# Designs tried in a protein design chat: miniprotein binders against d3e3m2. Part 6

Target 1, 234 residues: d3e3m2
Amino acid sequence: MVELRVNAGNVKNPNVHKIGIIALGSHLENHGPALPIDTDAKIASHIAFQASLESGAKFLGVIYPAHELKEINHGIHVSLEDLTDEIVKVLKSAKKFLRISSVIIVNGHGGNLPIVTTLYDIEERTGLLITLNSKIIESEGPHGGSGELSMAKALGIIDESQVENQTNLEEYGEVGLYMFGEARRNDPNIEEGALDVEENGVYVDDVYGQELLKLAINSVLLDVEKQLDSHYGY
Below, E stands for the ipSAE of ESMFold2; O stands for the ipSAE of OpenDDE; V2 stands for 0.75 times the mean of E and O plus 0.25 times the DockQ between their complexes.

## First folded at step 3 (miniprotein)

Design u02
Fold by ESMFold2-Fast, scan of step 3:
Structure u02 (fold): chain B 234 residues (1-234), chain A 80 residues (1-80)
Amino acid sequence: as target 1 above (234 residues)
Amino acid sequence: SEKIRIRVRTPDGRRFIVRVSPDATVEELKELIAWRLGLDPSRLRLYYNGRELDDSKTLEELGIKDGDEIEVRLEEDEKE
């Protein structure tokens, strides 16, 4: 395991030390019996951590409290205002301690996407430049589906003995968001995911999981490069 | 040098802050804003107090100071 240190790493560009990377997940959200209840947080944390190690940017940890859309309300959630306040609190502390100038938020939870509407508020209150990276949400497919199972396999957090039970949708209706009829009617992507899980089941593929994680990590690294290449963006 | 905070107002009315050197050109500021908006920089036109900014000029020579607001217009929006 690689250890994080304050001011760690040989930095090719001194400005990378001014960049923080923070994971935003969810807490106590059902992902079916094969996945932990903090799946989103664990995946987002891994992405943010690895991108920090590879770039030299400062890993800021994980925010567990999460917002959720009305139509998909499950797990533990907070209002968008409370989530925004929590982000501001953490980032103000990080800025004072680490003297960062910008932050990349690695979002692993779809219910947190509305923070795009509060990014200016976060920037104004913290004095930091904020970038939201939701690449994993765009790429992973259905909730509790093959993408998340495959990433969980790659990370060593899957309960493989439960995979055969993952698509017992009468018991685990959160998988594919299957039980959320209103969300499925309102969003064709959610409907597509629910039908895919119902009709085709799920699979676990370690290589696919590693590829999804690498795609997300590389997306965050690209955001770091864009900040560095701006010359004046800090 | 000390960086200044530029308030950016988007075409849809949202705002965000960019920190830049006063020695930065309008072109460099435009690149940062375009990246934040997910757009090609060539589609952006920047306005300060209702006047379009020349890509070749620095923020300092245009008199843009810490806390000042810059309006973003898309190329299509200017034709309206």
Scores: ipSAE 0.000, ipTM 0.192, lowest interface PAE 14.6, mean pLDDT 82

Design u03
Fold by ESMFold2-Fast, scan of step 3:
Structure u03 (fold): chain B 234 residues (1-234), chain A 80 residues (1-80)
Amino acid sequence: as target 1 above (234 residues)
Amino acid sequence: SEKIRIRVRTPDGRWFVVYVSPDATVEELKRLIALRLGLDPSRLRLYYNGRELDDSKTLEELGIKDGDEIEVRLEEDEKE
């Protein structure tokens, strides 16, 4: 078989080869009519892959099954336990064959945030140091909103003919998480996002999309540098 | 006995969580932390509420409870 040189290019520090970068989906989640159902997986994969190419860290691929927050249902999800088990299985395999000592998980899906409660379990079961990077989730704004549309434009995965329909919240209530009244009552950030989409609509800006992707890639590169500068990378 | 959740803060500002028995010694906690950091346990000094922890004491004896934070400081011999 042909060996894939996923970290081909210039290596800034030889110890970077001990660092893996993996992306988390979701891949089956409604994002309104202008965005594919695997939007999160595609964005997270791009971020993880580009950070791997730039740093020399090892790209470990994508984990597609995703968890979801209790009050939200607009896709297919797995339990937190099942997601944790899947991550452990993939990382054990990566450690065995690639001799990595640490992993940066690039999270593309807000519903995966509860994994912060299982990070120690993943570390104990794999023997790897795990860093969760949710920079894109912190930066992109509401679900199916201008940030995701703009990144999708930059990545060539948007259907621009459907953008005018994206804020038909009666049909596409997952946009801004608008239809999830209980989630909106319980989380001020969800409520703010829903109101933003309802009141201001959405836009597509290729430059904004590129800057969001660069922000997330740079955040992952900083995590790589932190691992190299700390006792974890040496 | 139920395990307790300890948040470990490292000198570089990073943190991680360990699950240990309340009757575990500081030495046992130190070994777990050292394994995560890729360091010899003798290079670690553990602090709780500003006080350095004695290796021979249990977490329970020191009043360390579920959800508490432990600070890691490194021996500075190499710098000096």
Scores: ipSAE 0.000, ipTM 0.113, lowest interface PAE 19.6, mean pLDDT 82

Design u04
Fold by ESMFold2-Fast, scan of step 3:
Structure u04 (fold): chain B 234 residues (1-234), chain A 80 residues (1-80)
Amino acid sequence: as target 1 above (234 residues)
Amino acid sequence: SEKIRIRVRTPDGKYFWVTVSPDATVEELKEFIAYELGLDPSRLRLYYNGRELDDSKTLEELGIKDGDEIEVRLEEDEKE
């Protein structure tokens, strides 16, 4: 008979196996020459997978298609509705086959933040309790900047030979979202990030990268504990 | 201490892997397995090397190590 090899988790709290953790990409988004186009998906996958291993929650994989704001386009993206539908489809399948009752979504891509407006729809359609965790997006700094480069170093996905070219903003204008004038005019945070990479450049620090990843992983672990306490009565 | 992976063999001949702490009790493991099978824990009996496991004992006390197998049996009722 077929063996189902699932991470069943830590039996000290048997309800942790009712929790799923899923990562959101994107996987087709320019990050300058030192970072792969699937940087967000790789970082989010690492965070979700490590949190699953440590907590005992079930890793549900990665959703690669991602949304993006209309003023910013440096990759291949889908509508918010299509992203929401894909999440619902994947989670319904996970619920049916893995017997989960709640999910933590680890968001690795800033363009996915609008899903906060569709979380209720996802819960209604799936019957799952959903927590969105965007800690890494809040913490990593500018697109293609020192935070992402440092995490990429820690994960072994950086091309260090290209770091010196990372702030050639005439060629790699997506770094710091530098080339997106309308977005920079409309969002002070985007403007701040663009100016930071222009004025200060970028650096790579393995220790900093490890600290950012640990920060995000610990945030997800806190969400697991919160679900256990508030939803499952532990 | 580090977690171990054990293989759980179900009554219908299927199996799945569980990652657990060696200091977890048989009772805790039984509750988890029962949930995965959609059964009441009171219907389950866990066996290791042909011997029924006591609910109060830990996996390490029973000598269960990474890679070992635990068999699940259901309580059977006689029909007249």
Scores: ipSAE 0.000, ipTM 0.191, lowest interface PAE 17.7, mean pLDDT 83

Design u05
Fold by ESMFold2-Fast, scan of step 3:
Structure u05 (fold): chain B 234 residues (1-234), chain A 80 residues (1-80)
Amino acid sequence: as target 1 above (234 residues)
Amino acid sequence: SEKIRIRVRTPDGRIFRVIVSPDATVERLKEWIARLLGLDPSRLRLYYNGRELDDSKTLEELGIKDGDEIEVRLEEDEKE
């Protein structure tokens, strides 16, 4: 049979072709009127795809089913166990057909962060070395805020005509997770983000969006180098 | 066997809830924790109810059950 065609890129170590990169997004999640309901999936997919192209690792696609905080009532949610099972199913197939040995999971959705508790289970069930990369979640700021708007501008997925309506928090209470009092009480970072959007509003900056995307892509490329390290069995 | 959920307490006081097979070895769990923390596994010691866990034994052999907590110590933190 014919091997998969390898993308162009910096290939210092041929074992990079044994690394898969997969994106986790969200399942129809409101991000205010200026952003699409698949914002997280589009951002995570871009990061994973660009890192794959630059490194020579294999882009594995996007997983849309998403876990979410119990209070958040927008989108379609799956349990942490169902999300874990879906990841395992996809990765077992990728291992069989692409002959990968390790995977970097690029998480674009904050509700998926609990997957860190099931990474060991995923490794055991798949036989793959798993790295979770949540750099974009750590860096982008509040839900539907300036970071996501700026990245959306850079990716050409923003509706700029709606930006002036983005901080109408009484109508679009998902922005900054403003309307989700339980989430805000349970996570100081969520509370800080909600207050920031309420007090300072939002802006769109293409250059800022490009720099956030580059930061996340470079973080994934560092994970690729780490997985190529002899300590990982390569 | 049914998987168990254990708590892993790191040196900085954080607690990670980990879904794991009772058949997992201490060495395998230690390697995973080390990667999570960005450390070499040789720097980690795992404790259960104040006793150091042998790398070669499984969680089941050590009597670790669903809901139990494992403490992670760095070698430099064991100055007793």
Scores: ipSAE 0.064, ipTM 0.578, lowest interface PAE 5.8, mean pLDDT 85

Design u06
Fold by ESMFold2-Fast, scan of step 3:
Structure u06 (fold): chain B 234 residues (1-234), chain A 80 residues (1-80)
Amino acid sequence: as target 1 above (234 residues)
Amino acid sequence: SEIIYIRVRTPDGRVFFVKVSPDATVEELKELIAKELGLDPSRLRLYYNGRELDDSKTLEELGIKDGDEIEVRLEEDEKE
């Protein structure tokens, strides 16, 4: 998977080797018939890995257990406390063996956004500076929609034969979170996504998928530069 | 008529698609784009192959086809 020697050659700022990048993905959840159940983990992993290669920061792998809103139960979920504990456990191990002092968490799963409330706890327990990067969540649009389908096309993980069935919302109500009426009533962004999928359907565009991935990778690279400037004083 | 997807490129480099009829006017396309961007439609100028599009013309009249790219430019922000 990761070629650690690639990371050792960054000569522009040697403190980048003290930065870890970890993907926070979902643990097997439905994304409609055209997408694999580990879509979030694959996308987040790609973003974190490519940013690690480009910057020289250390790729720390993927955390699969994920949190989710109560009504949205289309996968395996853990409590926010259990997710926080798992992150702390993994990061303590990474700190010990890789000698990192800061971490960027690349979050690929919308249900994990509440982790923003436990970032200080993670910092206190690990002694690491933590940055949460949710750029892909902000940019990709609705669950199982055109953004995720297009990124899946770019990554070679889409089943294009199933795209025509992706918006059969009576059967695949997780697409756009369409079937989750309480979530849709309580969050305008979720409602907008559900209506978009219902009214406009979905499409697949390889170039758009590549552009979304590059946008997220560049956002992570900016966080690397920010940590170098603010945490390491260079 | 048949529905088409228009690729929209914003001044800051963002790309998104709008689903629209070829019989729709440029004005109607501006409304869809403006809604996505959270802007007043009157602030948008749309370009196709370097040419500014007239609000009253349909996408079909302008030769705009499925998958074609429309560039968005913003008018100078004049507050009154």
Scores: ipSAE 0.000, ipTM 0.133, lowest interface PAE 20.1, mean pLDDT 82

Design u09
Fold by ESMFold2-Fast, scan of step 3:
Structure u09 (fold): chain B 234 residues (1-234), chain A 80 residues (1-80)
Amino acid sequence: as target 1 above (234 residues)
Amino acid sequence: SEKIRIRVRTWDGRTFYVEVSPDATVEELKELIAKELGLDPSRLRLFYNGRLLDDSKTLEELGIKDGDRIIVYLEEDEKE
């Protein structure tokens, strides 16, 4: 019987092999015409994968089903309960086959933020220490705005021919969440983003995209160090 | 101790600031937030960096600093 060969050569800290990193991101969410419908998943996956490569932690893949704001009517969404169940199922399997004892969840989708309310349930049901990292959501700015466009440029997933159409908010009202009046009234951050896109438009800057990705990757690496120090006593 | 300003974001998207001492407990922070919201503090769950906060811990020992964000949810989730 051969065991799964993952990160077998890492000699920096043996306990890092007990840490898993998993990405959450929506798969089916409009981001304007310049960005793919799986933008969140691709960005979160890149962050989680790069942090795994740099630290030696185990990349666990991507969970695509996503929770969403009630007003947003495009895509396929799941309840918070169903998202929690999906995470638990994946993590129980990872624990059994990869011998991990803690996980960092890299959240690339703003609609998933309510998962903070079920983290203790995930820990109880899996026996894993869970850290949620939403650094990219805090840093990227408005939905379909310059931050996401710039990261998409850095990742090679942007359609630059459509950037000129990105701020046609009458047609692509999801950009900046411009058309979602309830979300804009209830969240000052969403309102600020919508106004920013309306007033200032968008731009694409590869260097800015690289710096946003680096910021998020470094944040995940700090979570790895925090788990090594506090959970494993190393 | 010198007070710090905590940015509070609620489950329904409201945002406001609360001034508290770093040596205050999570329970004391919860009481201030509940007063602002007009709710029973026992109904509030406070989260910081994705973790449910223990009512007995001080903000300082949890690493909560001036300008940091606390996410607040009710004991019951809203309709979905």
Scores: ipSAE 0.000, ipTM 0.180, lowest interface PAE 16.2, mean pLDDT 82

Design u10
Fold by ESMFold2-Fast, scan of step 3:
Structure u10 (fold): chain B 234 residues (1-234), chain A 80 residues (1-80)
Amino acid sequence: as target 1 above (234 residues)
Amino acid sequence: SEKIRIRVYTLDGRTFYVEVSPDATVEELKELIAKELGLDPSRLWLVYNGRKLDDSKTLEELGIKDGDEILVFLEEDEKE
């Protein structure tokens, strides 16, 4: 059996070795012409990986299959049941081979938010304490908008030559979820984002992107401290 | 008149509340936040729903309401 040194050199509290951090993000989802199809996965992976390096918790990788609302057709998605089963499978393996007792899930895809309803099922089936962290989704603004473009700039994954085309909503209607009329009618937050992109366009700001990533990383680090204090420390 | 209560979230994970008039400008909100943080207001940039806030706009015209969260970002010293 191989002992993976995923936390080598970064130990602050010995119990942090019992904490895993895993990223969730869509890998086959249009984000307009300036952003790669796996934007969510790359952002979530960066956040989870950096938080693991800083805390000493164990980076568990990325779960690529993602869920989405039926009204939104901009990618390839799975059912909530299939996503839940995939998470359970990956976490059971991680528990067995890495000896973790708790996990922080870093969610980079808005369509995955329904997993909040299956967290208890995941805990029961794995025997792990699970924390869902969706800070980046709460902070980044509309799909394919300025927040994601700015983070992509910071990560080196943006195609800046296409930024001028990003708000050509007749061609790239997934930006701001603009073309999804039923979703926009059913969710005021989706409607607000679509109108914002239509009325104000988008921008790219490397500093803003770096600060959004720091915000999300620090939120995950806070969750690590909370698990250390409540589950392992006391 | 009636003040709104805004939750302020900083990069280092700190959170606190400020009470401010919806008629106040973003610049005035920055001054309140900067005072709490012990910083110069010019070093702050505020974000609401994924957008940088324009200093000249009022909270009301930006749709900022009681109970809303504002993210505070700082100018990065060490990079320049």
Scores: ipSAE 0.000, ipTM 0.310, lowest interface PAE 12.4, mean pLDDT 84

Design u12
Fold by ESMFold2-Fast, scan of step 3:
Structure u12 (fold): chain B 234 residues (1-234), chain A 80 residues (1-80)
Amino acid sequence: as target 1 above (234 residues)
Amino acid sequence: SEKIRIRVFTPDGRTFYVEVSPDATVEELKELIAKELGLDPSRLLLYYNGRRLDDSKTLEELGIKDGDEIVVWLYEDEKE
């Protein structure tokens, strides 16, 4: 077996190499006509990768399959158990070969929030300290709305010619989760997002997109600092 | 007057505030949240900054401050 030089090329604190940063998708979800089906994965990957570059932590890649609530049928999803098992598998490999001892999971998809209930299981099975970072989910607003469109503009992944069609909610009912009446009745945050898109439409603002991405990246960098302070004595 | 205000988030979309002493334990916080939700405290899992909270720890030693958010999940219930 090849031996990996896990610290090669790093001019930063060597303990930061014991920290991994991994992105969670999803990559198979309709986001209206202006956004690619892998919007969540691309945004989460960008956040995780940039935080890794700035901190020196190890970028562990992306876990593309994602979980979702049963009623929300805008994409292809896996069970919470299958997602948890995939995370464990990837993190065990990273621990063994990269010699990491802690991980920050950058969650790009709202339907993955239930993973907070399996964090204990992931920690037990891997022996890693896990931090879940859902800052972008807390900040971006509704599915396929102005936040995601604006970040997509900043990342160069938007089809601006389709933005005027994005709020044709009869055709693209996944935008704002508008068509999912049961989810909207059961979750006030989903209802708020759907009403926002219906009443106010959407817009694209490159500066706003850049600000959202920086907010999320800075949140992950703060998690790196917290892990260095608490786990490695910095 | 010594109390801090914590924002509680449940994944079903409910949000509310709880006033609690920073010297209170996670177990005591669970009791306050469970009372508000009409649930048994043993059904609650509390998370802060993506980490599951230990019942015996105080909010202060966990670094939980005024205005911070706690995420609540139900032990035996998955949204699926």
Scores: ipSAE 0.000, ipTM 0.227, lowest interface PAE 13.9, mean pLDDT 84

## First folded at step 4 (miniprotein)

Design a2 (at its last look DockQ between E and O 0.05; V2 from the best seeds 0.00; counts 0 for: pae O 3.5 > 1.5, placed apart)
Fold by OpenDDE base, look of step 4:
Structure a2 (fold): chain B 234 residues (1-234), chain A 80 residues (1-80)
Amino acid sequence: as target 1 above (234 residues)
Amino acid sequence: SDEELLERAKELVRRAIELDREGRYEEALWLYIEAIYLLWRALRSEPDPERRELLRRKIREYLLRAIELRRILESEESES
């Protein structure tokens, strides 16, 4: 077996090679006319990849399926069980071939948040320490709102000519999850987002988008550091 | 059995996470403590080094969250 140069490149700690970073988003969701259906996947992938570049952790790509509440029907999703099984499959492969011992899942889709309840199972089935990072979801605001539009601008995936139509909620009711009355009634955060879009509209700010992405990347970097510490603490 | 302990711990953690997200911090705290105890018991008898390491990491994670929940509860009491 060849000896790998674990200190080569911009690598401060060779143990970072034991850490994988993988994106989790959604590839098949409507986000209004200004955003692609794979917005969440691309945002999450950018954050995950940039964090891997900066930390030296292994980039593992992106998970294909996504989950959502049954009362939110703006895309194609799978059950929490199926999503969990796919994550396990992918991470087992990563562990097998890349000899990693921990993973950070960078989640860019709110509908995936229930994965937090299956993390223990994923860890048992894979033998990996798993950290779920959903910082961007905490920061971005409403679905298809100013935060996502601004990040999409920063990433070059926005159709700026359609921004004026983004808040046509009669036609594009998925924006701010406005059309999903049951979901809004059940979750005050969703209600707040829907009202924000309805009352205040949306804007696009490239600087704001860059700052959101930067904040999320930094959050993932902190998780990398925490995982590094965990490797030395036992 | 160790498997039974781990399954019980898994269920406790799942429920603790749900309660935590709901802001039911005291209830979540006790479930984390109970889960930590079960994980510790499983760790004592686990012969596989990789599995032992995973259990240690989980114990640490849930301990840290339990400590944070305690701090939240203390702050709420001080403000009341």
Scores: ipSAE 0.089, ipTM 0.589, lowest interface PAE 3.5, mean pLDDT 91
Fold by ESMFold2, look of step 4:
Structure a2 (fold): chain B 234 residues (1-234), chain A 80 residues (1-80)
Amino acid sequence: as target 1 above (234 residues)
Amino acid sequence: SDEELLERAKELVRRAIELDREGRYEEALWLYIEAIYLLWRALRSEPDPERRELLRRKIREYLLRAIELRRILESEESES
């Protein structure tokens, strides 16, 4: 059979082909009327795909299920065990067919963060080194707020005719996690975000959205370089 | 930088321990999870094998407590 030219194209480090980048979001989570129900999955997928284009790492797609805290009783989510098992299943398939040795999981949904408690188990069961990147969660601000609206504008997935209704918190209390009192009590960042949405509203800024996406993409690119240095270097 | 990640993780753990001792287990668990995330980030960028081993031991310590807190909270849910 013809020799595979794995280094063809714009590749500066041949070990990048051993790295996979996969998105993890949520497909069924309300974000107010201006944002699609799969906002998290779309944002995470865009970041993962662009990082794969710029680095040369392999794009592995997006994981379907998501986890959420019981205090946020909304959307369709699975147990932490079920999410962990699905991640293992998907990554075993990727390892089997794509000759990868490490993965960067780009997380776009705050409720997924508890997988850090099963990450050693995922590594053991797959034989892959795993990096979890939640930078966009750290940067985007309140749920369904200005950061997500601005990124959605940049991605072309916003319904601008509904932006004026985004802060009708009596009907769309998921915005800012306003209606989730226990979550607000347990996390001061959620409480601050809910109060900010209530008091100051939201805005949409295409340039700001592009800057947030670029910040997150650059964070994933740094993770690629760290894996190249620490896992594949001496 | 790695120093910034480690300092943030230390602050989160200090607060998590306070909440844990006060019996505020859901709040403590979330702070442990955030701290563990930051420690994983630092581990992935640490070139020194001795420092990597130290980070692994810290992660395991906090991971074991986070798992125990989750079991406690799940048991309380089944009793309610």
Scores: ipSAE 0.753, ipTM 0.896, lowest interface PAE 1.1, mean pLDDT 90
ESMFold2 (binder alone), look of step 4: mean pLDDT 83; pTM 0.794

Design a3 (at its last look DockQ between E and O 0.02; V2 from the best seeds 0.00; counts 0 for: pae E 7.9 > 1.5, placed apart)
Fold by ESMFold2, look of step 4:
Structure a3 (fold): chain B 234 residues (1-234), chain A 80 residues (1-80)
Amino acid sequence: as target 1 above (234 residues)
Amino acid sequence: SDEELLERAKELVRRAIELDREGRYEEALWLYIEAIYLLFRALRSEPDPERRELLRRKIREYFLRAIELRRILESEESES
């Protein structure tokens, strides 16, 4: 039987094959007429895949369900408990069949942030070291705004003919989370984002989109290096 | 080669720092981003633990500066 050549190809660190990178987004959330309904899933998947290419870590795909805050009654989402259970199920399968020991979850959807409260449960149930990377959410700005439009331009998933309609907030109140009054009252960053899209509109800039994606990918690469140095002793 | 990657990254950082000092933040940001990418590739090939830690420290330093430059540029864009 041929032994598995786990370090074949452009793989320089002997422990990187034990690291998995998986995307977490939302497949079913509106982002205005210029952006696809699965914008979050596509952006998170791109970042996760590119980081896996550049680091040599295993790409594990994308997690299908997503969570959303009660104040944001929009899209098709599951409870935090159901999302946590699905993450455990997917990662147990990856551990069993791919012999990974740690995972970086690349989160592209703000509604998923509460999984930070269940990370230890996920680690206990899977036996994996888990790092949650939500850097793109910190960097992208308002929902359906200039950051996501610009990244969508860079990825080729924008409908530019609809950009002029993106801030028709009477029709597309999900943009900037403008229509979600309770969320805006509870989170000053959401309120500031909603006011920004209302007052200043949106723009599309391919270079800006590329910069946002690169910064997010680099953030994931830093997490890979941290796992290599601290968990695997490299 | 790894030596070539390191030399290219150092040249990009030198230029990025010059642009940064001149207030040309968008150009500096792009060069920091490219340099970080090359440094990660060099880090993957570096077997010496002490040199790996040095490279990791440099990568973190430049990454933090890139994030700050992005925030500065975002502030300038929101005011326009």
Scores: ipSAE 0.029, ipTM 0.511, lowest interface PAE 7.9, mean pLDDT 87
Fold by OpenDDE base, look of step 4:
Structure a3 (fold): chain B 234 residues (1-234), chain A 80 residues (1-80)
Amino acid sequence: as target 1 above (234 residues)
Amino acid sequence: SDEELLERAKELVRRAIELDREGRYEEALWLYIEAIYLLFRALRSEPDPERRELLRRKIREYFLRAIELRRILESEESES
């Protein structure tokens, strides 16, 4: 067996090679006219990839399916069970071929948050320590709102000519989840986001987008450090 | 059996996470403590080093969260 140069490159701790970072988003969701349907997947992938570059952890790519609440119908999603099964499949492959012992899942889609309830199952089925990172969701604000628009600007995936139409909520009711009355009634955070978009509109700020991405990347880097510590503690 | 212990722990953790998200911190804390206990029991009899390591990691993770929940509860009591 060939000896791998685990200290080569900008690698501070060779144990970082035991850590994988994978993106989880959504590839098939409407985000208004200014944003692509795969916005969440691209945001999550950028954060995951940049964190892997900076930390030296292994980049594992992106998970294909996504989950969402039944009362939110702005895209194509799978059940929590199917999403969990796909994550297990992908991570088993990663473990098999890359000899990793832990993974950080970088989640850029709010509908995937219920995965937190299946993390134990994923860990048992894969034998990996799993950290779910949803920092960007906590920071970005409403669906298709100023945060996502600004990050999309930073990533070059926004159609700026359509920003003025982004808050046409009669036509693009998915923005701020405005059209989803049941979801809004059930979750005060969703209601707050919908009201924010309705009352304040949206803006695009490249600097704000970059700062959001940076904050999320840094959060993932902290999770890498925590996982490194866990490897030394046992 | 060890498998039964792990399944029980899994269910407790799942419910603890739900309660935690709901802000029901005291109830969540108790379930984490129970889960940790079951994981320790499973760890005691687990012969596979890789599985033992995973169990240790889980125990640590849930223990740290339990500590945080306790801190939250203490802070709420001090404000009240």
Scores: ipSAE 0.067, ipTM 0.570, lowest interface PAE 3.1, mean pLDDT 91
ESMFold2 (binder alone), look of step 4: mean pLDDT 83; pTM 0.792

